VH-VL binders against q9h9l3. Designs and how they scored, part 154

Target 1, 176 residues: q9h9l3
Amino acid sequence: PRKMVAIDCEMVGTGPKGHVSSLARCSIVNYNGDVLYDEYILPPCHIVDYRTRWSGIRKQHMVNATPFKIARGQILKILTGKIVVGHAIHNDFKALQYFHPKSLTRDTSHIPPLNRKADCPENATMSLKHLTKKLLNRDIQVGKSGHSSVEDAQATMELYKLVEVEWEEHLARNPP
Below, E stands for the ipSAE of ESMFold2; O stands for the ipSAE of OpenDDE; V2 stands for 0.75 times the mean of E and O plus 0.25 times the DockQ between their complexes.

## First folded at step 7 (VH-VL)

Design Z10 (framework fv_amlenetug; at its last look DockQ between E and O 0.07; V2 from the best seeds 0.00; counts 0 for: pae O 10.8 > 2, placed apart)
Fold by ESMFold2-Fast, scan of step 7:
Structure Z10 (fold): chain C 176 residues (1-176), chain A 119 residues (1-119), chain B 108 residues (1-108)
Amino acid sequence: as target 1 above (176 residues)
Amino acid sequence: EVQLLESGGGLVQTGGSLRLSCAASGFTFSNYAMTWVRQAPGKGLEWVSAISYKGDYTDYADSVKGRFTISRDNSQNTLYLQMNSLRAEDTAVYYCAKPRYSSSWYDYWGQGTLVTVSS
Amino acid sequence: EIVLTQSPGTLSLSPGERATLSCRASQSVSDNYLAWYQQKPGQAPRLLIYGASTRATGIPDRFSGSGSGTDFTLTISRLEPEDFAVYYCQQYYSSPYTFGQGTKVEIK
């Protein structure tokens, strides 16, 4: 099998005024888009703001949610040693309290050839929704009920595949 | 081996109360949410209630909301369902069920305990 | 709540035949949060499929699930004697986590 996965996390607000982003859902898909992991996660801190419009998380999802320590262990076992693809992935790693080697990290919000294909400025940070619409002609994150991290992870992997050969060659010549 | 053993079922009059228990073994009970699902004689399955791994979040079907209370004792590896203001339509086999983790599909079920509500 | 409607109510077949069971949702079940269970008389339900198409541990490959959105199917490619039972679909996308009314697969 390929040693590449894509990840997308949903965060809720904890801490003062709900300003801290805490992990509340994580989805991981393989190279072909098959789901390897998809769990709701209960933050160790009190949830102040569910951020439902974006996260899709409601109080009902916390009833069955996996404890953070258990979920983190499961997720890290899947990610360790693999090339991990994400969009603005530093936010996901921060929520996981995890360091992934930069040489094995691919961030679709920071791949200039991908922006170029979408007729966007090469160094701009474009949203996943925008890139997916322009390059895959697919609408994601539709409606007001929040995002699907499975849908987002699948779209992220498909976007990376459009530039995989070119970008891997670039990284070989210009190691991070 | 994973085991779930329900108890506390029996015959009760309409308006009465009954408390069901589910003894869990073979897994780390305190890491999982737990659920009650019931089945009326000759009928299909109906989800009743669920509780988070610490017991701080609960959820109920509208048909039992305000009458049933789900709770747990992680030190005893036991799940409970307190049933008040029982109605004839609450007559069913009550199953204790374990989800995998956060997903509400159930990989293990107990044998069930029969609750009969009559007047 | 999401209502799941199963069809047919009863399916009369012989061992070796293919069984096709339908489960239709009143609104979209996103992320393929749909499971299938088998129940024999006097027994608790047994998980067969979750995520619409993923077989649970120990389930024979003659069982397969498919579908998305509002239309889901459970297929048993060649019925064995032990497969004659009642089958339930369940959505776990939206609380309350509802079950279909069941399809009985019986011996002709």
Scores: ipSAE 0.635, ipTM 0.861, lowest interface PAE 1.5, mean pLDDT 92
Fold by ESMFold2, look of step 8:
Structure Z10 (fold): chain C 176 residues (1-176), chain A 119 residues (1-119), chain B 108 residues (1-108)
Amino acid sequence: as target 1 above (176 residues)
Amino acid sequence: EVQLLESGGGLVQTGGSLRLSCAASGFTFSNYAMTWVRQAPGKGLEWVSAISYKGDYTDYADSVKGRFTISRDNSQNTLYLQMNSLRAEDTAVYYCAKPRYSSSWYDYWGQGTLVTVSS
Amino acid sequence: EIVLTQSPGTLSLSPGERATLSCRASQSVSDNYLAWYQQKPGQAPRLLIYGASTRATGIPDRFSGSGSGTDFTLTISRLEPEDFAVYYCQQYYSSPYTFGQGTKVEIK
């Protein structure tokens, strides 16, 4: 079968009043949760708001950060040809300025069988934190020091595994 | 072939100044953050300072803040460390270091340059 | 500041034996931002492991890393003569990116 990876990104605020979201960290894990990529990324625009409480990004992380253009090339090389799993993954692809084929994209925020396992309506949008707690009995994004994209990518892959057989069969019968 | 060559070490008195240089070759220097790490004789490794690829972000160990200044000249592929108000505890071999994929772990190291601070 | 304490200070072993080196952090090192280096006399350090468990390019299979949080281990499955050196762990989670004090692996 086709290789599968999970991705998660953290953003900082750029542009007027820091309202534009720019990529500042990206983590990619394989099926087993092993880290394939985990880099801090320096946006080409001035950082107005590190959003540290949620992003976990601090000024020190930018000192050794990869330029956006270089990081994007590295990330896209990993994603090409693979099934990519994420949570609300359209935001990650937007930050990467990238389009991944819909047939190779899996979004844990929009998988009806996963919602059913969590005793949620099929159309409900559940946070990664809630799904992880309900279905894996794990607490992620703990405290006020911000999210870890490694932790979040690993959780996302584990959630997808709970429904992988059913959902892949569904998609084979009902191509997106 | 990545090469890092430190220079500028020597003997100075307490309170003196030195400027270290690290000549880089074999890679696109301006795409990479750079780091100084030092090692006192017979002692372990100590992270000193780092600078982002275009020089707009810097960071320093508390022991050198306000006395050392890291800088770079991307047109000359050179990393610098300006060391002022030198103390005996600054005596060390100073290494220039580069990560492979931009993190704070270092895959490439120079040979080091010795700085000796005497009273 | 995260302090890394390595143990033992010195490990006296013979070639062919298994070496186990410990690195304990004073607080959790998130995302396994932990590296291991080897240093021989008169040489710069050489990267062995990053991400707690990922071997750097060109590092032999006999070197492996494990652990998470505050407890990390470097294992050399069968010591070769060239493996007798000093080993350092380093955290790169938060500045300053501290090193442990070192473990010397010496021939018995």
Scores: ipSAE 0.138, ipTM 0.717, lowest interface PAE 6.3, mean pLDDT 90
Fold by OpenDDE, look of step 8:
Structure Z10 (fold): chain C 176 residues (1-176), chain A 119 residues (1-119), chain B 108 residues (1-108)
Amino acid sequence: as target 1 above (176 residues)
Amino acid sequence: EVQLLESGGGLVQTGGSLRLSCAASGFTFSNYAMTWVRQAPGKGLEWVSAISYKGDYTDYADSVKGRFTISRDNSQNTLYLQMNSLRAEDTAVYYCAKPRYSSSWYDYWGQGTLVTVSS
Amino acid sequence: EIVLTQSPGTLSLSPGERATLSCRASQSVSDNYLAWYQQKPGQAPRLLIYGASTRATGIPDRFSGSGSGTDFTLTISRLEPEDFAVYYCQQYYSSPYTFGQGTKVEIK
């Protein structure tokens, strides 16, 4: 069995109008929820919008942030060969400018059995916050301080573990 | 190796106050929620309080709500429990516990510190 | 709150025998949110099972957990001398994260 990790990233706005989502924090946890990686990351371009209310990123976090190219290398080293779990994970991969093999990717925003368990439409895209509340009876992303990528990654892993056996069996029968 | 060391227990009179500490090592303290669990002499375990990894969220059992305050100093890797208006029924060994996830089962426990409240 | 009731209160057995401990919840609990702990006199609790049926690291295979909904069971297939202790179940589905009152497994 392959090792499994969960990832969550926070992005800031770069570019002329701040419309480009650039990686500013990345957190990775193992199957047990232990943090394997958690770093602030410095985008290659000037930050126009910190998106603090959502990202939790502030200017002071960038003072000693890891340059994007270095961080990307570190992160890819951790992800290589593993099953990567995330929520709406395509956004994280886009920000990383890296795409993990689909067969080794698990997106908790697109797992019908997970939605079923939460009494949601199977084909709907539900938020991490909603699923966490419904299935784990836990509140995440509370307050105005922005998201916690570590907390979100841990929640994502816990959610996946609820349907891991069923979903892995499904994938085995229906490989992507 | 993960270590949790409770301190601050002792004898206190009813209505008094006491502050417990838990020194954590062997893991990234600031990445985990922490919990206090207590056990009265010869009795079972009772969940007391929990705090999020940043300290921005706290939760309390009804039996201690309004009297106890959980806090943490991540720079010192220390968890605290301020206990005010202590009652005889608060007499217990107080354990510091590390959850596997933010609000999950507890994979590591300290050895506990005894609090005795006398009338 | 969710009340967990363990039974029996005391279980008297001999080494080598099978021990079956029950934990009943006052309301349904996801089978991934129930844990079992072992506690010996003068020691802190030790995690045995989480997610109702998953053994913690270093826990012998003679320990097993099962159940779902409101009924959960801890089984010790063959009691070893070191297994005589108090066992607690705990739910972490909803706050407060309550414990059962415990089952004492003692030497007959």
Scores: ipSAE 0.006, ipTM 0.558, lowest interface PAE 10.8, mean pLDDT 92
ESMFold2 (binder alone), look of step 8: mean pLDDT 91; pTM 0.928

Design Z11 (framework fv_amlenetug)
Fold by ESMFold2-Fast, scan of step 7:
Structure Z11 (fold): chain C 176 residues (1-176), chain A 119 residues (1-119), chain B 108 residues (1-108)
Amino acid sequence: as target 1 above (176 residues)
Amino acid sequence: EVQLLESGGGLVQTGGSLRLSCAASGFTFSNYAMTWVRQAPGKGLEWVSAIRYSGDYTDYADSVKGRFTISRDNSQNTLYLQMNSLRAEDTAVYYCAKPRYSSSWYDYWGQGTLVTVSS
Amino acid sequence: EIVLTQSPGTLSLSPGERATLSCRASQSVSDNYLAWYQQKPGQAPRLLIYGASTRATGIPDRFSGSGSGTDFTLTISRLEPEDFAVYYCQQYYSSPYTFGQGTKVEIK
């Protein structure tokens, strides 16, 4: 077993006009893509916009959702000391109000070799959906019911595994 | 809420084959690895096999490697164990178990299905 | 493979007494990837402890786990009538994810 996990979070809109992104679901998978954590999370602030088309979150999911403070504690216990893989992962860490060491963070939206394999400009920020289709021949985030953070976390881990050896060697030679 | 129901056990002759099924409900089956654990009459628990959420990676105990095949049908929420070249020592109650995390501790177990292998 | 050896094979005790069950691994079980299960006749196993020392949801506080590396212990501080059962340890650090042979806690 590897000390590496992949994370994907879903956010809802809170604050004025729903402009603040607050954590409302978190999924974490292990190296093999199996679920370690998947819970709906109740934000401490009033939800103004569920953003259901993208988040997949509805009022029903909040009824028995884990309060943010409790969920955050559970999530951080899983992430601490591990290599954490994500896509545009700074958004997930921001929603968690958490700092993860850069040396243990892998962001599939900022890995030049991965973009190269997808025939995309090395310094462009490509969507998870695009990279997954190009490199894994898999369609994710399909339909109008919102995204599955489990599906997204699994796809993210599989994408990272395509460049893992090359990128880990790069990071060993060029520490962040 | 979470339920695992095994079926397919029975009496089979040495060298024969049998297929076990485990019907899962109360959780999103396609998001979890699944495991088979067996227990010979009057003996302890023995881990048999595990399968990844997607079905593309499997793992086996050395005692069953090459004879048993674990598989799953995520559209039907069903786990399978195909048992070939059965031996007397394969006689056991076979449990379907759901890990809390992939290949970790098992938070839910089925009732078990008895497989008896005789000559 | 990691072989787990439980001792004693049988503990004969009275209600109210303390039970101490041992599980010894043939190789180090890193990250405390060890769980304990309880099984009663005719029933499926029930999870008690995971991560060597963390109680599962709904498990009474009289159950506790400790240990690391190769030596692990399950303690039941004061036996209740419903605690007389067989107990198994299991490592999930390295495949195959093996179980110990069990310790039977029986009424004296």
Scores: ipSAE 0.006, ipTM 0.480, lowest interface PAE 12.0, mean pLDDT 87

Design Z12 (framework fv_amlenetug)
Fold by ESMFold2-Fast, scan of step 7:
Structure Z12 (fold): chain C 176 residues (1-176), chain A 119 residues (1-119), chain B 108 residues (1-108)
Amino acid sequence: as target 1 above (176 residues)
Amino acid sequence: EVQLLESGGGLVQTGGSLRLSCAASGFTFSNYAMTWVRQAPGKGLEWVSAINYGGDYTDYADSVKGRFTISRDNSQNTLYLQMNSLRAEDTAVYYCAKPRYSSSWYDYWGQGTLVTVSS
Amino acid sequence: EIVLTQSPGTLSLSPGERATLSCRASQSVSDNYLAWYQQKPGQAPRLLIYGASTRATGIPDRFSGSGSGTDFTLTISRLEPEDFAVYYCQQYYSSPYTFGQGTKVEIK
C-alpha cells in the first residue's frame, strides 16, 4: 500500500502590515504518529508579525531556523508520492508554494463522514480543535502561548484513521 | 569528515577580553546555525550562544548577555566568540557545536579550547 | 529557564547490568525536545538520543530514550566497558537550551 503522512505548518506574518502568511514551522508524522520532520523555517522576507498566539513562533526560534529554500526541498522529498493528510491543508501547500496531487491529498476539514461522526453539518469547515475534542476526547491547542504543529499533525492523522476505510472506498468509487 | 577546531583560549585577567575561533570543515558551513557550549572544570555543560546561518539572528545565555558577542565569517568557514568583561566564573573549556538545522541538539562538537580567567 | 535535574548523581554498576538514568524538568518540555549526550574524560560530548527517543546515527541499540512532559529516562540495556562515562540530558524546547548536571556511570 501507498505510504501516508500527516502535515501541519505554522505561519508568521510578512509583507505590508504582516498580511502575507509565510512558512515558519513544519511538522510531518507517519501513520503511527512518529515525527519524520519538525523544523523551524526562516522566511526569506522580514517577519512583521510572529502571530505567537496561534503559531507559537518567537524570535528565539529563528536563530536555528532552516532557510526556506532548504526546508522546502526537504519537505517536498518526504511528501512526494505519498498520501498527505492535513487540516485545511490548502493553506500549508500555499505556504510551501507546492502542488500536491488531489488524488493523494486528504483534508480532514472537508471529509463529510468525519463531520457526521462529530454531529456537525457535513459541508461545514470545523476546526481541528473541535473535531479532536468531539471524536478523540482530547484537548489540543491549549493555552495562549501558541499551537504545537507536532500535536496538530498527530491529531490530524488520528482523525483521518477514524474514517480511513470508509473514505478510501468512497474515493476509489468517486475519484477527485 | 565533519571537523570543528577551536582556538584562541588562554589565560586572561578578570575584566579582560579574548576572542575564540572555530574553524569548520566537511560540511556547507553557510547552511547551518552554530553554537558555543562551555564546561567549567569538573562541572557540567552550559549553553552559551547561538547564531543563524546568515549571522543576522543571535541568542545568548543570560550570564553572558552584554559581554559576549557571537559572529561568523561564512567566506572563511569560521565561527567567533568575542568575550569582554571576563569574570572568574567564565573559566571553562569552550566547545564549538553544530546543531541539526533548526533543532538545538548538537550532532558534532569540536575538541574545545580552555579559557582561564584569574585575578 | 527550564532547570533539568538528573538522578542519580552517580550510578555504580558492573558490565552486563542495566542502567536507568532519569532527567526531570522544572517545566513541561513540549514536543519531546530532549537530547542525551555521553562524555568521557578529556573528550567532547557525543550525541546519543534526540527527540527524547530517537537514536543518533551510529549509536548502538542498547541505548534507548523514553518519557515526555517533565520526566525522561535514558536506558542502557546491557552495559559495555566503553559505556562508563558521564551522561547529560538537554532540553531544546525553550531558550536558553539547558543541560542537566550529569549522571556518572562508574564501574562497581
Scores: ipSAE 0.528, ipTM 0.843, lowest interface PAE 2.3, mean pLDDT 92

Design Z13 (framework fv_amlenetug)
Fold by ESMFold2-Fast, scan of step 7:
Structure Z13 (fold): chain C 176 residues (1-176), chain A 119 residues (1-119), chain B 108 residues (1-108)
Amino acid sequence: as target 1 above (176 residues)
Amino acid sequence: EVQLLESGGGLVQTGGSLRLSCAASGFTFSNYAMTWVRQAPGKGLEWVSAISYSGDYTDYADSVKGRFTISRDNSQNTLYLQMNSLRAEDTAVYYCAKPRYYSSWYDYWGQGTLVTVSS
Amino acid sequence: EIVLTQSPGTLSLSPGERATLSCRASQSVSDNYLAWYQQKPGQAPRLLIYGASTRATGIPDRFSGSGSGTDFTLTISRLEPEDFAVYYCQQYYSSPYTFGQGTKVEIK
């Protein structure tokens, strides 16, 4: 069996009116929730909007942040060849400017059995916060100081574990 | 091997100015944030200031804000601390420290340079 | 700012004994953004542990870190002569990145 990790990224707004989402933090945890990677990342472009309410990123975090090019290399080395779990993970891969094989990608925002267990429509896109509350009886992303990408990555891995056996069987029978 | 070598310390009068330097070698200086940490004689460590890898972002302890300026020259692999309006309580050994690629924990330190502020 | 309080101020022990050092934060240090440093007289500090529990490169496995939230511990399982030093904890969760006041581990 292939090793599995969970990822969560925080983005800040760059470009015109802060509309471009640029990577500003990345957290990666292993199957047991232990942190493998957690770094603040300085975008190559001027930060227009820190989006602090959601990202938790403030100007102070940029002082010790890792250059994007270096962080990207470190992150990709960890992800390559592994099953990568995330929530709305396309956004994380886009921020990383990275393509991960669909056969090794697990997106907890698009797993029908997971929505079913949460008494949600199978085709609906549910937030990580909602699924975590419904299925793990745990509150994440609490308060207005921003999200912890470590907390989000850990919750994402735990959510996937709830459906891992049945979803891996489904994927084996219905390759993506 | 990673080396950090501080210089510029010495005796200075209250209200005076002094500039510290830290010469870095053995790593790609321009890829790392850098920091200054001080230690008063017989006392503990106190974080003073930090600067991003690019030099565009800086941060300071409240005790030195408005008096100290951190800067760097990536072409010379050198970190600086310009200290103005010095006070007796600024007397300390000043260490140059290199953080890891995480938030602000320091994997390498210089030997320190002593700054003594007196009348 | 987050204040870190270390206890005890001084530990008097013999080689071969276990040392347990405490670091308590005035408010939660999220994501285990806590490091431990060792300092010997006349020398610069040396990084031992980061992320509350991860040993830095070259640090012997007799050193271990544990804890989360507001309570953190550094353990030296069997003191060697070279381990008698002052130990500092540091949080890097929020600016300013504060240090504890130190715990001195000294020979009985």
Scores: ipSAE 0.446, ipTM 0.773, lowest interface PAE 2.4, mean pLDDT 90

Design Z14 (framework fv_amlenetug)
Fold by ESMFold2-Fast, scan of step 7:
Structure Z14 (fold): chain C 176 residues (1-176), chain A 119 residues (1-119), chain B 108 residues (1-108)
Amino acid sequence: as target 1 above (176 residues)
Amino acid sequence: EVQLLESGGGLVQTGGSLRLSCAASGFTFSNYAMTWVRQAPGKGLEWVSAISYSGDYTDYADSVKGRFTISRDNSQNTLYLQMNSLRAEDTAVYYCAKPRYSYSWYDYWGQGTLVTVSS
Amino acid sequence: EIVLTQSPGTLSLSPGERATLSCRASQSVSDNYLAWYQQKPGQAPRLLIYGASTRATGIPDRFSGSGSGTDFTLTISRLEPEDFAVYYCQQYYSSPYTFGQGTKVEIK
C-alpha cells in the first residue's frame, strides 16, 4: 500500500510590476501517473503578468478557473498525510501557502542518487527537463507555448521511481 | 438542487454515430470535471470518459479510445459525448456523472439515456 | 488497469439480517480511493460510501465501509426492505476508474 503523489504548479505574476508569484495551475498525479487533480486557479490578486512563455497560462484559462481559496482546500486534502514528490517543490508549497512535513516530502531536484544516475554532480540542482531527457529519454517543456504541469508532474513521479528504493532506505537511516 | 439530464440516445446501426448531451443545473458547472459511465443491459457499470472543468484535459477507457470524444460547453452548462464507429458492444445506458473533485467519487448521476446498436 | 472482483455474485438474505459484501483489487488501491454505490432496477446508481469508509450525506448509519489496500468490505448491519439492490465498488486511484462487477442482494 503506497500513499504517494507528484505535484507541479504553474505561477503567474501579481502585485507591483508582477513580481509576486501566485498559483495559477496545479496538477497532481498518483504513483502510476494518472491525473488526480488538474485545475487552473484564479489568484486572489489582479494578474499583471501571465508569464505565458513558461506557465502556458492565458486570460482564457482564468474565465473558468477555480478560486484560490477553494482550490487550495481541494489540493491540501489530496496532499495531507501522503508522500509528495515534486521538483524544486519548495516553490509549489510557497505558492500554495502550505508547509508539508519534510519527512513526507521528496524533491527530485535534491536527490544525490538521481543526479549520479544522470552523470551530474551529486549536489547540483539540475532542471526537470535535463533529468527527464537523460534518464527517461523523453523531451518535456518543448516549444514556446509554456509548460504542461501534468507532463511535469508525470515526469517527476517517473524520475522518483528510478531511485525510490535506494532513497527511502537512505531517509530511514537519515531522517529529515 | 443538482440535476443532470441526458439526451441523444436511440437506435443506431453498427458503424454509425450518435452524440449524447448532458444538461447540468443546480451547481457551477464550469468548476467541475464531468464523466460518462455506461451500463450494458443486465451488466455492471463501466467508466467511459472524463473531462476536466475547462475541457483542456480528457481521458478515455481503452474500449472507446479513437472512437468517442468527450467535450463540454461551459457557456451552456452542457457535457457531450460524440460516439463514432459504434459497435454492438457499445449498447448500454449512458450516465452523466459529476465527481465531487476532479478525479473522485460521483456525488450526482443523471437518469441515463439508452443507446442501442444493431446491425 | 486495476480489476475489482466482488463476491459473492448474489447474496440471498431476509430483512433484519446482516449483509457483508467483498471487493478485492488486483493491485493496491492507495489512499483508500474506493467508493460504494447502490443501484435499484431502472434507477441511476446512488453513492453510499467514499474513501473506503466515509458515509455519503443522507446515507443511513446501518451502511458502513472498511478495508484498505486490496481488500474492502461493505456492511449493512440490519437489512431493510429498501436495501435489496445491486451494489458496486469503484476505485478512483488510477485510470481507468474501474468498477467491480456487482453483488446482488436479493430476498431469500
Scores: ipSAE 0.000, ipTM 0.461, lowest interface PAE 16.3, mean pLDDT 87

Design Z15 (framework fv_amlenetug)
Fold by ESMFold2-Fast, scan of step 7:
Structure Z15 (fold): chain C 176 residues (1-176), chain A 119 residues (1-119), chain B 108 residues (1-108)
Amino acid sequence: as target 1 above (176 residues)
Amino acid sequence: EVQLLESGGGLVQTGGSLRLSCAASGFTFSNYAMTWVRQAPGKGLEWVSAISYSGDYTDYADSVKGRFTISRDNSQNTLYLQMNSLRAEDTAVYYCAKPRYSWSWYDYWGQGTLVTVSS
Amino acid sequence: EIVLTQSPGTLSLSPGERATLSCRASQSVSDNYLAWYQQKPGQAPRLLIYGASTRATGIPDRFSGSGSGTDFTLTISRLEPEDFAVYYCQQYYSSPYTFGQGTKVEIK
């Protein structure tokens, strides 16, 4: 499993009425939860809405933020060829303007055995916070100061590890 | 080899102005935020100001806010600090420092330039 | 602002001895966003440790950082002659990015 990483991105609102989600932070952890990457990222477009309640991003974080083009190159170098775990990961890939092979993608928001272990309907989309509390007995995303993408990436990897053997066997028998 | 070279320091009277420069080489200057840190004679380090890679975002210590302006010229690989309404407590060696991307730990520092403010 | 208090102010030690330097924060420095710098007379500071415990490139393994929350430590396991200097901690969790007042490590 050392060729596996977990990712969590934070987005801010750009474009008309802040409706476009632009990458503003990315955290990547390895199988053991060690941080491989954690950078604030400055979008090329004007930030209309920091979405601070969820993103944890404030204007002060933009001062030292990494240019999007540079951050994207660094992130893709880490992700390419690896199994990438995330929660609702399509949003992260969209913000990165990146296509990762489905065969190497693991989305903890769409793994029926994980919901089953949490006593949730197998086909429901459950939040990362709910699954982490139910299965790991840990509270994440606490308070109103926004989320820690490092904390979220670490929780996502630990959740996947609970179903890794079962889900990898399922994927081998039912390739995407 | 990364190099940061400060200039523009000197003796100035209280209420005066100075403009400091920091010439950067050996890295892609336009990809990094830049910072000014000062050190009063015989004292510790004090963070002064920072500017984003694009120049669009700036931050200042309360002690200098409203008096100092940080700016940059990416075409010339140069960082500036415009210092107005100078006071005796602004006397210090001023360093420019390069962060390692998003975080404000500084992997390279210039040699510093001395600013002395007297009556 | 987060105030960093370093102790002791001065350590008088001999080469070969262990140096233990403390840095205490007035409020929690989340995610261990704390760095340590070394400064010799007439020179600019040099980065030693970031992320509370990660050695910067080129820094000898005798330097180590530890701690979390409000209590951080820099340890030099076996002092070499070139290690006698002033050491500063810095938090980069919250702007303004404050430094401690410094600990001087001097020859006994």
Scores: ipSAE 0.518, ipTM 0.810, lowest interface PAE 2.3, mean pLDDT 91

